# Ledger of designs, part 7: VH-VL binders against Large ribosomal subunit protein uL1m (MRPL1)

Target 1, 266 residues: Large ribosomal subunit protein uL1m (MRPL1), of Saccharomyces cerevisiae (q04599)
Amino acid sequence: FFHTAKKLYADDYKPAAMSSNAPSLTKDQAKKRELKRLVQRKAEAKRPATASPLYMPVTKALRYLRAAEVGRPQSQQTINLTTLVVGERGTAPLSGSVTFPKPLRYIKIAAFTNDESKLEELREKYPNHLIGGADLVAKIKSGEISVDFDKAFATPDIVPALQSQVARILGPRGVLPSVKKGTVSDDISSLLQESLGSMPFRQRGNSISIGVGKCYFTDREILQNIISARAAFKTAVDNQKSKKPNILSKTTLSSTHGPGIVIDFA
Short names: E, the ipSAE of ESMFold2; O, the ipSAE of OpenDDE; V2, 0.75 times the mean of E and O plus 0.25 times the DockQ between their complexes.

## First folded at step 1 (VH-VL)

Design l02 (framework fv_lacutamab)
Fold by ESMFold2-Fast, scan of step 1:
Parts: structure tokens; C-alpha cells; sequence
Structure l02 (fold): chain C 266 residues (1-266), chain A 124 residues (1-124), chain B 107 residues (1-107)
């Protein structure tokens, strides 16, 4: 799986040839080795990142990754963050979302409210998005405005109009605002800010991987996104209801053609 | 077979410079960091630093910053240690060593393969 | 820097004897300890890593133990070919540091 390629960069120098040369074990020997591996991974999580020969400060790491991507298409110039996760059997994989100060991609949104002051504020902040009240609902119902937005949000006061007039149009597209989906709020401005920068993450195997920027972002923009990712991962760990919660371990930055570089993260 | 072969002994005057080579064979050079350790006559082992063989990024122990420089020639799987402005106190055997890796723990550890050592003698 | 204090500096024992060498770190190092054997005129050879894991090809008579700050290398039945200087090393944090060494000789 493609996830295996990402793990190779996160595990320092893990050559593929070494995996193919692994000896065969009995089931009992395999269980004992897995327990030993778990104990060692827990110890590794506490080890300073600077102890890795792959370590660089983020700023220096970004110089190396940008150099590796010179002349490459901008769509392929993504800086990826991979954090190793140590967990025992029976512990749920970590999942959640990160709200980035600097989003990696543009999304078009629609926002609905009957509040005139909120409409003025949102139209000023988001001039390239669809912002409106009952008039916008009517235009969508009539087909005067096409549904070309990726997400939609509403204040509670316009939800009945949305459900009665355009649920049949927006519902099948998965963009109808609802309390259940968290797309309805009286503080719609904060909700939009969160959603425009949000990126979901889910632990796959022993790691979490997300994009944290593009090579053309500034160092500060990438660092702020990394800090946001760390906060989100830590929150996901803190919210586990397990007696044996997952532990965040070694974190690396990588790009399509660049090396895996260990950074100070957890 | 996995092997590290170092250059021959050097006799230098104070103030000169020396460049020690360490040629790897039997494994993928860029998959393992290269470490440098010295041993003064009759003394113990002292870590100088390491170099990431994929990126070329070095890390030096504080006492070795400035005069000691690591470099690589990946086309011939060779690491180098250069010492400038040699002092009598630099007289030692200099070893290169490969970072070890444990497949089962998926963890890097100690130094599992060592060069034979290069004796550097600094005297007037 | 983490200091590794190794003892004794020298020991003389008979073939078949049980030999123990101790190593104390100036702070907790979470089992990030390796042990090396160095024979005259040779480079060091890795014996043990992660405090207690024996390197491939190393005889069963060599074993490592310990946790926190205190670690021990044991040779359960000393052989003539075991005459060497033994070093402990921490790799918990940089700079990597070695113990002062223990010279093992046969009586």
C-alpha cells in the first residue's frame, strides 16, 4: 500500500531489502517480538528528536525539501508531516481534524443567514463565496444560481427555510447545513474560519500523515501549520477513553522527491 | 559482505591538515548514517559526530566543532573526515562506523559495522 | 552531556568465572545503552544494544541487564578469547558518550 512508502521516510534509514530478509518465526516467538517492539517504541517516543542523524531544525529541513522540488509542478510540491504512533492492541486509531492558519487548497463555500449584520460582515470577508439569506435560498431553488460550492453553512434562523425549500437540491450533494454535521452555528464567522482551513487525519497502521504546506509557502506559514497539527494530534490523544492511550513518537517532514527529515514535534 | 575500509596511517606536523577516507561496501551507502569515533593512545572511545549519508547533514560533538569536517562522495560510497590546523592532542586512531538497525523493533541503535581505523600522528 | 561511569577499570579472572561490568549514567537513559568489545589492534565490536539485546553472532555467555541509570554486562563463563576492553555507550541523546572502559585479563 502507498502508506508503506510514507513509513519508510518516518523510520530513519529503513531499507526495503532488510524487510525482505526477515527470518521466519513461530507464533509464540512473533508475539514475544511484538511485545519487545512495543516496549522499544514506547522508549523511542521519549527520546529527543536531536538524537536522530536524520534530524534538522524545521527551517533547514524546508531548505532541503524545497531544493529537491525545484522545477517540479506546483501541484506536486506538497510538504508532508508523518508522526509515528505507538499503541497497544485494542486502542482505537487516532482521528480528528486540523484547522490550518494557512490552508493548502481553496474551497468554495456557501453561507446562509437572515441576520443583516452578519451578511454584511461575511460578504466583506468572503467576497468570492456565496453569501445570502432567503434571497439566496430562493435563487438556488429556482436554478438561477448553480450548486458549485464544496461546503455550506448556516445560522439557526435560516435552517427551516433551507430544509423546506432546498433540502432536495443540497441534501443529495451532501452540502445541506445541519446541526448533526456541525455546519450550523450562531457564530458562523468562526465556523467558516475553521472549515476553510480544516483537514481530516486518521491513523493508518502506526502513523498519521497530513500535508502541512506547499514549497511556495513561507517558513512561518508551514511552521504555524505544523504547530496546529501537533495541537490537534495531542487533543486526539487526550480525548481517548482507553486505559492505554496512543503515544505520539518520531515526526518527519518529507516531499515527493526529498528525503525524510526528523523534526522536533512531540 | 558488509565492510568499511579506511585510508592508511598519516604522520603530520602541527598546523597541517589531514583527510581520512572510509569506503563502504556490501550495503546501500545512503541507507545508514556514518559515525566517527576517535581513540587516543591508551585511552577510551570518544564520539566525534555523525553524518546523514542521504542529505549530507552533519552533527558534531561540541569539542570537535570548527576544525573537524565530515563530507561524502556517494558515487563511490565513501565518507571523509578532514581535520584542519592539527594539534599534538589530535594524535589518535580515527574510526568510522555504521549506524545499526533492528528490523524487529524498527529502531536504529549502536554501531554494528566498524572500519579498521586510521592512525593519525601529529608531531614535530 | 550524559556521563557514563564504568566500573571496574580493570579485572583479572580465571577461565570459567562469572564476570560483571557495571555502567552508571548521570541521568535516566531509558535502556539506550550499547556494549562493545575491543581486542588489541582491532576496532570495537557491538555485543549488546538496547541494554539487553544480544547482537547477531555474539555468544550466549554475554548478556546485558539494567534500567534507568544502572546497567550491567555479564559474561557467564569467561573464555580465553574474551580478553579485551569492554565499553558501554549511551545513545539516548547527543553527544553520544562512552564509559571509560574495563580491561578484562585472564589470571
Amino acid sequence: as target 1 above (266 residues)
Amino acid sequence: QIQLVQSGSELKKPGASVKVSCKASGYTFTDYAMQWVRQAPGQGLEWIGWINTNTGNPKYAEDFKGRFVFSLDTSVSTAYLQISSLKAEDTAVYFCAREGYDFWSDYYYGMDVWGQGTTVTVSS
Amino acid sequence: DIQMTQSPSFLSASVGDRVTITCKASQGISSYVAWYQQKPGQPPKLLIYWASTRESGVPDRFSGSGSGTDYTLTISSLQAEDVAVYYCQQYYSTPLTFGGGTKVEIK
Scores: ipSAE 0.360, ipTM 0.692, lowest interface PAE 3.8, mean pLDDT 86

Design l03 (framework fv_lacutamab; at its last look DockQ between E and O 0.45; V2 from the best seeds 0.00; counts 0 for: pae E 4.4 > 2)
Fold by ESMFold2-Fast, scan of step 1:
Structure l03 (fold): chain C 266 residues (1-266), chain A 122 residues (1-122), chain B 107 residues (1-107)
Amino acid sequence: as target 1 above (266 residues)
Amino acid sequence: QIQLVQSGSELKKPGASVKVSCKASGYTFTSYAMQWVRQAPGQGLEWIGWINTDTGNPKYAEDFKGRFVFSLDTSVSTAYLQISSLKAEDTAVYFCARDLWFGESYYYMDVWGQGTTVTVSS
Amino acid sequence: DIQMTQSPSFLSASVGDRVTITCKASQDISSYVAWYQQKPGQPPKLLIYWASTRESGVPDRFSGSGSGTDYTLTISSLQAEDVAVYYCQQYDSTPYTFGGGTKVEIK
């Protein structure tokens, strides 16, 4: 099965902006052919995923991809999702970010600020992480809270307290917030969004590719991530505010050694 | 455009049967499970069950086993809820809703039908 | 069966107010909770899934939070069009169960 399944449509699709004219065609004929090809790609994007001979329900696809990666190092067992994008000449590429319910790389963080409004906002958004002001600094200094987080972030107003009270605890572990490391910002919410499970995506050529899980994740965890990616991609399309927005087309799941499998996505 | 369009309101006598339809469009029908939810007049939402649109296998909440039966006509992308031996307490709005169920995974309901009012009155 | 206890059952607030609705599960549901909005005469509309993920097209004033057994829906700045009944639902295990609903009205 593995040797027959390929990434469908990825090699056959090219953005309109990258087309070139044949020597035997007038510019008028070339423009008409470009329009015809765009119409054909838009029609293909509207066809149901089940029309593909290599379509599978996602859970069946995951079984095949896991089988292909048996015995590989965990770092190489990534499940990738690739969505083809149909765009008209001059349409901006899609970009945005996805926040996964199950991050591919879990990061436990600490966030420090003396600003009460920021503390309330961050505690609401990140309830499973360490968020506090002088009280959290004091608990780390006393040993009430162990330093088991992977990264720490701070607003400028609490940096002096961090330097004076916990620098000898956090510094050796490489997690002391600093301007040099880019872990200090007045806009701490944006900084955490970039660092905590938020994965940026951008259209490269005719597609968007993103990792959506590891083979050792459960089916539910991978599917949660796929649905989050779907929502983010649709939001990026909606945010274009264009009369000629990009269209999401065929989507495939793949792994390093597995086949490209068409799934129902958007 | 993804839509679920349900059949019109029904007025039935106790002991009769009713069959509510839910026609899907704009997506691959067999890739998503169909869930059914009931809402009695002035009351909250109550889950009835779901049906796998690919295999036809249903799952019912315990209180709805027996008289409530899910079925499909995949050729027209339509799901059905049949209620037999109708009772006054079956008076409710019945909703179908799409579940992003893939194989053995379970999901929330992202697209809902407009609802079908079933009134059981002598 | 998992019981979902929703509070308050009724809430009256002013435009611009911050509104919070809570939902408590009888057992750990591992963030498999969704929130729905139902306006009079309309079907429910999905707002939030997996406890905190906002559905596409839903205004950013709606947010979800929580873990384990305790979950919250927040409307940061209530608008007139937000008058509706809000329901939480667990989908950790069948039968899927709903909270009793919270009716939100403008003063």
Scores: ipSAE 0.012, ipTM 0.448, lowest interface PAE 8.7, mean pLDDT 83
Fold by ESMFold2, look of step 2:
Structure l03 (fold): chain C 266 residues (1-266), chain A 122 residues (1-122), chain B 107 residues (1-107)
Amino acid sequence: as target 1 above (266 residues)
Amino acid sequence: QIQLVQSGSELKKPGASVKVSCKASGYTFTSYAMQWVRQAPGQGLEWIGWINTDTGNPKYAEDFKGRFVFSLDTSVSTAYLQISSLKAEDTAVYFCARDLWFGESYYYMDVWGQGTTVTVSS
Amino acid sequence: DIQMTQSPSFLSASVGDRVTITCKASQDISSYVAWYQQKPGQPPKLLIYWASTRESGVPDRFSGSGSGTDYTLTISSLQAEDVAVYYCQQYDSTPYTFGGGTKVEIK
């Protein structure tokens, strides 16, 4: 079981006792209360994770979480990481992507190139994805092959054919390769490798949540996925380039049916 | 490839100082703590401590507090062990090793440096 | 501090033999055990972590087992290249502590 925080600050516990000397400043009083709550959250964000009674090292936490999922289907045994985010007013929500060493899910990709040696290499390496040149473009144009892929990449040599023949089909679906989106490169092998391992994240309210593994992943796989998430979250904070950046705070690991366990992360 | 490359062997007199370097490559240096372990001639492995490579916060085993100092230069992905006031009993091979984790967590060491022999003799 | 008592300190065996090395912890360490191989003139190399999980690239002849305070490294069919000193290490709590080592040689 977990200890529940029982003690409230006197300012929050007795709101009526917390007052400026004049009732005519009620809006000012509300702002002061909000500032005190922000100061509390910032102080909590800076506390070491080990100060929490709910803290465990990750490998101990994983043993508890795996135990909680025993007997459930493999697909339901996801381990999630949730990091609280403390931010001041006006700070943009954090977002980005993480490339996991051990991906949780695979997505469908299309790759287009006129380079015949590249086609053979990519088809051998990615047999479950759409790899092709002018023939694939023509099949998409005719409707013989449906647009059921999530992302697409191209070498520069086939972009004119994509634009002239299938832009009306791929553009509205958001999967038309373009230099602006970074989906056109001479080295699409690197783009495919990164994209197939990539997982997006976005701050929702006061937290970021992301799946970091399945219960059947090894400790090493989950730890290294968490490390990758941490690096990505820190990069998102650094990219704010702000006097008032968001602060990564208390972080928990959880499973679908298991408890939230505090870990050392931020 | 993930590698830890340490500085070369050192021959020192008692009372001198030595600084062992450990240069990391093939991974994000600040995402994994660095451990230090020594091995006296013909002896087993002895844990010296670790350093958080993101914050620079060190933790030393009790017997190594004082004369043993960990430091970092993250711009070149390098960790350092400095030993002052060397004693003959400090003669050992000193290893750096990558912790699987970055913080005050306690995990195994998956990548080791080749070792740096420090010999302290009159 | 958690003490790791490793036995035997030395063993000699023939190629093809089954080799068993044990470590006993002074308290329950909940399978937070790693095993390292150190060949002459080389640094230690990780073989096994979490008592029984084989590191990538480690041959199948190496296996780990155990729970609580008692842990075992087994080499199912000893090879000439397995001549080394083997160490267990607990990582349940600091300070990290190692067993005294087991030197394995070919008869």
Scores: ipSAE 0.315, ipTM 0.668, lowest interface PAE 4.4, mean pLDDT 84
Fold by OpenDDE, look of step 2:
Structure l03 (fold): chain C 266 residues (1-266), chain A 122 residues (1-122), chain B 107 residues (1-107)
Amino acid sequence: as target 1 above (266 residues)
Amino acid sequence: QIQLVQSGSELKKPGASVKVSCKASGYTFTSYAMQWVRQAPGQGLEWIGWINTDTGNPKYAEDFKGRFVFSLDTSVSTAYLQISSLKAEDTAVYFCARDLWFGESYYYMDVWGQGTTVTVSS
Amino acid sequence: DIQMTQSPSFLSASVGDRVTITCKASQDISSYVAWYQQKPGQPPKLLIYWASTRESGVPDRFSGSGSGTDYTLTISSLQAEDVAVYYCQQYDSTPYTFGGGTKVEIK
């Protein structure tokens, strides 16, 4: 008996073609409207975060977001920071990199040097990373060691060996150390430290969005990452060298399945 | 390494002034607030206040308003505590401590200086 | 001002003992509580924040608990290196007041 009821409700709600006869705003009207919108956005950017009904202190926000992610796979429990950017038309989008004290993703690195003292130091400091000299280069060349690292760094002394022996292996994978890429330095330790946890960010549309933590991170770890992001975004604004720089506006914390919560990001 | 290094011990007379410095390293100075805490000999910890290292805005506990002044030199990542009209009761170890901060929200102190002993004696 | 009443002021226990320090706030401070350890001649060290979150590098034997006005620091198994004065602090509202401290010694 259950067969029949399927047919009826295919009412062809042809959405009435709302005749887009919206009167084509004159070029002047469009400009005025854009200017008005810009002024409004700037005014909104000056409003304290606490004036938002969605405002919470960061620590409280994190508690809510974690609660929202309960029962979800850990891989999907990311805390995201989204900052609105207000700028004039034609302004360059903000971009840069942020080094997080607590990276969201584990990045496996390779470090190459012929300096035995440096090798020992690096192996002690980075036991889970691929650290080696000529021997490591040879092992990569022979295929004994697979190229499963995300980034590679080198001291200048071993660069010729890398270029001659493993450039064909590392090059296509984009992990060949080079001066041009800034992955070659005499101070390889500092280079690694700076590179670990670094995440690029770019303005897309009217906002910058970046992951700042996982739900299983401590509040401190997430806070530190947020602080780092704030500093990086501010630096990006300062570097625009424009008379009318972009303005950072409303900032929201969200999780993969959680709501957006307004935080004080000033 | 993240660290706060404070200036050396001070011996002052009553009515004098002292300026304690706290130099930060290993992190972006203007991204963390600086708090100040003191500890009299054999006593507990007493919160003095904080200074926002980005805006320069200070907050003092009521008992410390007037004679205690926070200041910054961001060019050298250094915070200062100045105490004027010193009293014997100001004899204490003074600590600077880093604090996470967002706008008007301040939190706990995660990195501490080694402390500066200020002794006020006639 | 929010008052933080810490108890006991002094505690002597044996190695391996469970130690409990309590801090009572004069009002609800919504878990805005930190615990610090101060060893002789050293600055305070952060142990616990947000009432129950352990700072990185702090041994697992340290734990914080509580809500509302009542908070507790627990050392599950006291070690010789734990000899120190412990302080609670509220950071719910200024001034950020400390408890009176608890001196922990080994018998």
Scores: ipSAE 0.302, ipTM 0.682, lowest interface PAE 2.6, mean pLDDT 90
ESMFold2 (binder alone), look of step 2: mean pLDDT 92; pTM 0.938

Design l04 (framework fv_lacutamab)
Fold by ESMFold2-Fast, scan of step 1:
Structure l04 (fold): chain C 266 residues (1-266), chain A 124 residues (1-124), chain B 107 residues (1-107)
Amino acid sequence: as target 1 above (266 residues)
Amino acid sequence: QIQLVQSGSELKKPGASVKVSCKASGYTFTDYAMQWVRQAPGQGLEWIGWINTYTGNPKYAEDFKGRFVFSLDTSVSTAYLQISSLKAEDTAVYFCARGEYDILTGYDYGMDVWGQGTTVTVSS
Amino acid sequence: DIQMTQSPSFLSASVGDRVTITCKASQGISSYVAWYQQKPGQPPKLLIYWASTRESGVPDRFSGSGSGTDYTLTISSLQAEDVAVYYCQQYYSTPWTFGGGTKVEIK
């Protein structure tokens, strides 16, 4: 139904009189423009955050974001961090996990082992948590220590003691360590790190977004979480296997209803 | 207001014991470790140790192990430092301080809130 | 134990001067460094943590920098109220250790 230029050409013109253009010239120009834009984005990523008109020091940014969330329910008081990522076509998206010093979902834990070297390691790494062996089991049994922890973990060697001495205390609360629950491991350090809230992140489009705190967290707690996110993102960049790695660019703090504020991050 | 209030100055004879108190207010006592630091007259700061306020488990620097004992009364948000068999070398200002600590990734023990200090003088 | 060597021990400067205090750790401490200000008759006050992060309420003339084993506290424009002893501290591993202190006085 549509008259085509091909049919008209066949009737009126010789093929030798109309040669095809080199569409690659237009594609080459488009490629050069794309490369120039990439160079400009890379240059912008290297500029200090203070060059942005939306820049504020983290502590000032947090004051503005907290003000915007006054009177809001706690579920809506999340402080979000978004980092722009500059990369060439074909470079894999950044992904990984970050473990925050101050989790957005706070979990108080207990960890049990008869291994003295593991006790020393865990007490140094998790000084705010209940860490012990038979002594801790005895204190729970006697009521000397209250059961106000959300999760408990154990090495296999202390499980029989937990079952015999405190199962009636911990079982009804749902915190008795068990193989079925995945709360028992010889490698208790790895189990705790994995269970206590490594937060996964994945680049979506040209950015990575992650919650770094609640408005009711202290400035210090949010800043420590930001530092942890920075380290995790840089590790993800370092782990790339490509000719040219991705570059972390402008980083913004925001809240559900507040403004987007540029901070010093990279 | 977040604050740590310590007990008053003590004058003791060698061989006596002393118990210094540190009362916390304005925050959840069991969320932060309590640090102890001393300062001898005209000298710098020296870390004695910390106590886990949730469990009561202490950690001492080696030089202070034995005669120095940390304890807690969580019902009144108070930490204690007891020094037994006092020596002249124990003469110092003793500070308690709130230490922040990493739950998941490592250590962060910057001491952001300090008591006013308790002077302990040991003389014959 | 990690040794913290602080320099200088004493510093006398004029109001408005830039003051730098250096702290050297005997091993890498991964930015687990805090700086404290102690005025006569007062407890120490936290100024900087994580090597370069300023504590809330601390004037922006105070800044920290460094990495690995070498760290610096800078006062960009010394004020009369900054007369104090300044201490660095590592909290990378126990026992925590302090530098020997730097006494800052106005000329």
Scores: ipSAE 0.000, ipTM 0.388, lowest interface PAE 21.1, mean pLDDT 82

Design l05 (framework fv_lacutamab)
Fold by ESMFold2-Fast, scan of step 1:
Structure l05 (fold): chain C 266 residues (1-266), chain A 123 residues (1-123), chain B 107 residues (1-107)
Amino acid sequence: as target 1 above (266 residues)
Amino acid sequence: QIQLVQSGSELKKPGASVKVSCKASGYTFTSYAMQWVRQAPGQGLEWIGWINTNTGEPKYAEDFKGRFVFSLDTSVSTAYLQISSLKAEDTAVYFCARDSDYGDWLYYGMDVWGQGTTVTVSS
Amino acid sequence: DIQMTQSPSFLSASVGDRVTITCKASQDISSYVAWYQQKPGQPPKLLIYYASTRESGVPDRFSGSGSGTDYTLTISSLQAEDVAVYYCQQYYSTPLTFGGGTKVEIK
């Protein structure tokens, strides 16, 4: 809610105490001041969410956010969850994945392999997606099949054909399978299951932001997604293997045109 | 330059209603919550509640639920406190105050206060 | 609700004296305490927040200290202009609560 918090506060105003850094601080003074701010941030993270004047129960918050988005296109009616993260300098940013009970969007995929047994398995498991080998590559190159999929995956055996025949078509769209992007694997079934069943998140600056629903979702669907996000964020904290791990702090719900609303999350 | 200016004193009979205004200037009104505090004659400070100036959502201390109502007019950067069915014990100075800058949602206390509105309830 | 017990309720001191006012919370408030000064006929003025952080423009003779449940406001060298009622306030959880106040007068 870093970006949402900024919407609520004047860019040019700070309380005198927050704006009053001494201009000629020594390195020692600067380090001590930084440590004091960290202590304050850690204490704030442990404060009850109900202490915030911006707090609301989730169901009440959703009523305000839905009201703000009345008349907007469905593509703009996303409800976002932002969690502030408090960490010491040098601690790795939090990252992980969330599997939502109610996905925000249907993802259409393409999967490429020359292995006939894998093709049979994937077609049975993913019947509404594009699954094929050299024949599918040729059809994409000729334009017989449109590139209307959101992600593509491949086994190593077909990667040379993809690079030589359709890289100029799939590359500009960001859907060319590559080892670097983690979209190439001999165990393509496991790769697809992980990729379709989870949404990645990554800490940027001092916050993690993720969409948790659309205004037209039910309260229950959004709440279940929020609970899943909470579990995933806590798992990411637990997996840091640090003696001083990051701490999850204030969490807000927001929408494109709505206010940032503090919820009880951590 | 940052100011909260409140409406003038009110003298009311028991059972009447009063509406106190608090007009903000010199800052972005919707960026700071507005708090309400009262002080009975010769007594200390008592927190009534706050209102989220962005959403209009109020929170009241238990003793002030029912007769006390917060509202906003964001077009003129003004917050209101309405007290219905006035009682003699409602006689007090009523203050509005803004929460200090939250930055990243860090709460720091009430840094700017209105001058106060005296409400006297007498028969 | 968190109760804030402030002492003393009244003190009289001479210019130049060191004055201490204490505030005890009924539970741990993790330094979420502010101190206010109220002069006759005026609204309260924020002096200290987060137990020990002095508000900008507040003279350095005012200082706050404490942790957990026990907090103190100190005026290191009392001046005539410091005649006022002083209040502590917790903002750890709602409802926000104030101490009963300490009236400071010059002898």
Scores: ipSAE 0.000, ipTM 0.503, lowest interface PAE 10.8, mean pLDDT 84

Design l06 (framework fv_lacutamab)
Fold by ESMFold2-Fast, scan of step 1:
Structure l06 (fold): chain C 266 residues (1-266), chain A 122 residues (1-122), chain B 107 residues (1-107)
Amino acid sequence: as target 1 above (266 residues)
Amino acid sequence: QIQLVQSGSELKKPGASVKVSCKASGYTFTDYAMQWVRQAPGQGLEWIGWINTNTGNPKYAEDFKGRFVFSLDTSVSTAYLQISSLKAEDTAVYFCAREWELDYYYYGMDVWGQGTTVTVSS
Amino acid sequence: DIQMTQSPSFLSASVGDRVTITCKASQGISDYVAWYQQKPGQPPKLLIYWASTRESGVPDRFSGSGSGTDYTLTISSLQAEDVAVYYCQQYYSTPYTFGGGTKVEIK
């Protein structure tokens, strides 16, 4: 990350003074070199993060990253976590999702149910969101309530009312709850809990990158999100069911304009 | 071409301070961490710590915390080691050395300064 | 802290002899070992890093081997200019630690 430009063009950058000064590699030498690199990458996964000159404790790293982003738009104040992944040829890329205790974006939701007990529970837990039954459906149909929510969820019992009264309003906006989209469930409380903080991740090349917070989050909130990311990445490794699974290695925190800082993660 | 040049020898009295410089040339200063190693007369090598030349973040071995302070002047590609409240046991040759790390690759201390002798005597 | 124990502390050999210096770590260090050569009045010079990789410009008579906790520096045919103190160093974990050194002399 300190040397982003170098990493764009070269997988194995080394200053000229440290060059081998050897003639071009034979095919056998190239194979041995790649094996040695794999062995070294696996060894690095065992090495304490504190052995890196790029290392800082997370709280100190956050101070540096926040300083770099002062005065920037909120969309550019994201703190990213990148974990290097060591894998043998042919090992599938890691992918999955993580549910953060502190989501990176406020998502405005609507939730629909005819079940009075569920309405009471959801209104108590999510007081700043649109929660209702047939009454809420009617207000959306009449235009009394504007459709400015980002996602909508429903229990099966209210789906017929949604289809008959507001499908023409919510459908074109992409927010009509449906079984096919996974936005309809009898256990709507679990569905909302899972969905509101969930963020997907996918390995690209030799790394996984995910946003873990905003500069204006507290240290505690960012640390909790980092812990959740760690658990999710380890779960993705465990789910590979491979004799040669991917290994999580060096992890860094960065921001749009800040340095890449090594942290203790694994 | 690539060099680390250190300041000259120092003879100091107990309680004085000393500041050793290490000037880099022939490479991009901020691409390498700067390591500090000392060697007491007739003794082996002892790691003092390092400083990240990009961020200025230092790391010290436990025995060297307090009186030993690393600093940088990146505009002149120079690292400094300051020792305050000098004691007789600080008598040693102090070396700076650069070290590169990229992802999985760690390349050892490939370039060293010539050393600065610090003698503490009454 | 990781302790690095070198043996022998001193050796005297003839030109052309094979010289072996060993270094034992108090715990596994996954090949994060470097070897340095220091001649009187000079700074240390990097010979080997990552247990067995020879630094550019270092003669091929110098080689490193080993794994886990046990590492070896070998000079296949000792030359007069090889008179020096040799140090192993672990950089697996901070604080970095050096072996006590091996003084190599010619008979």
Scores: ipSAE 0.440, ipTM 0.741, lowest interface PAE 3.3, mean pLDDT 86

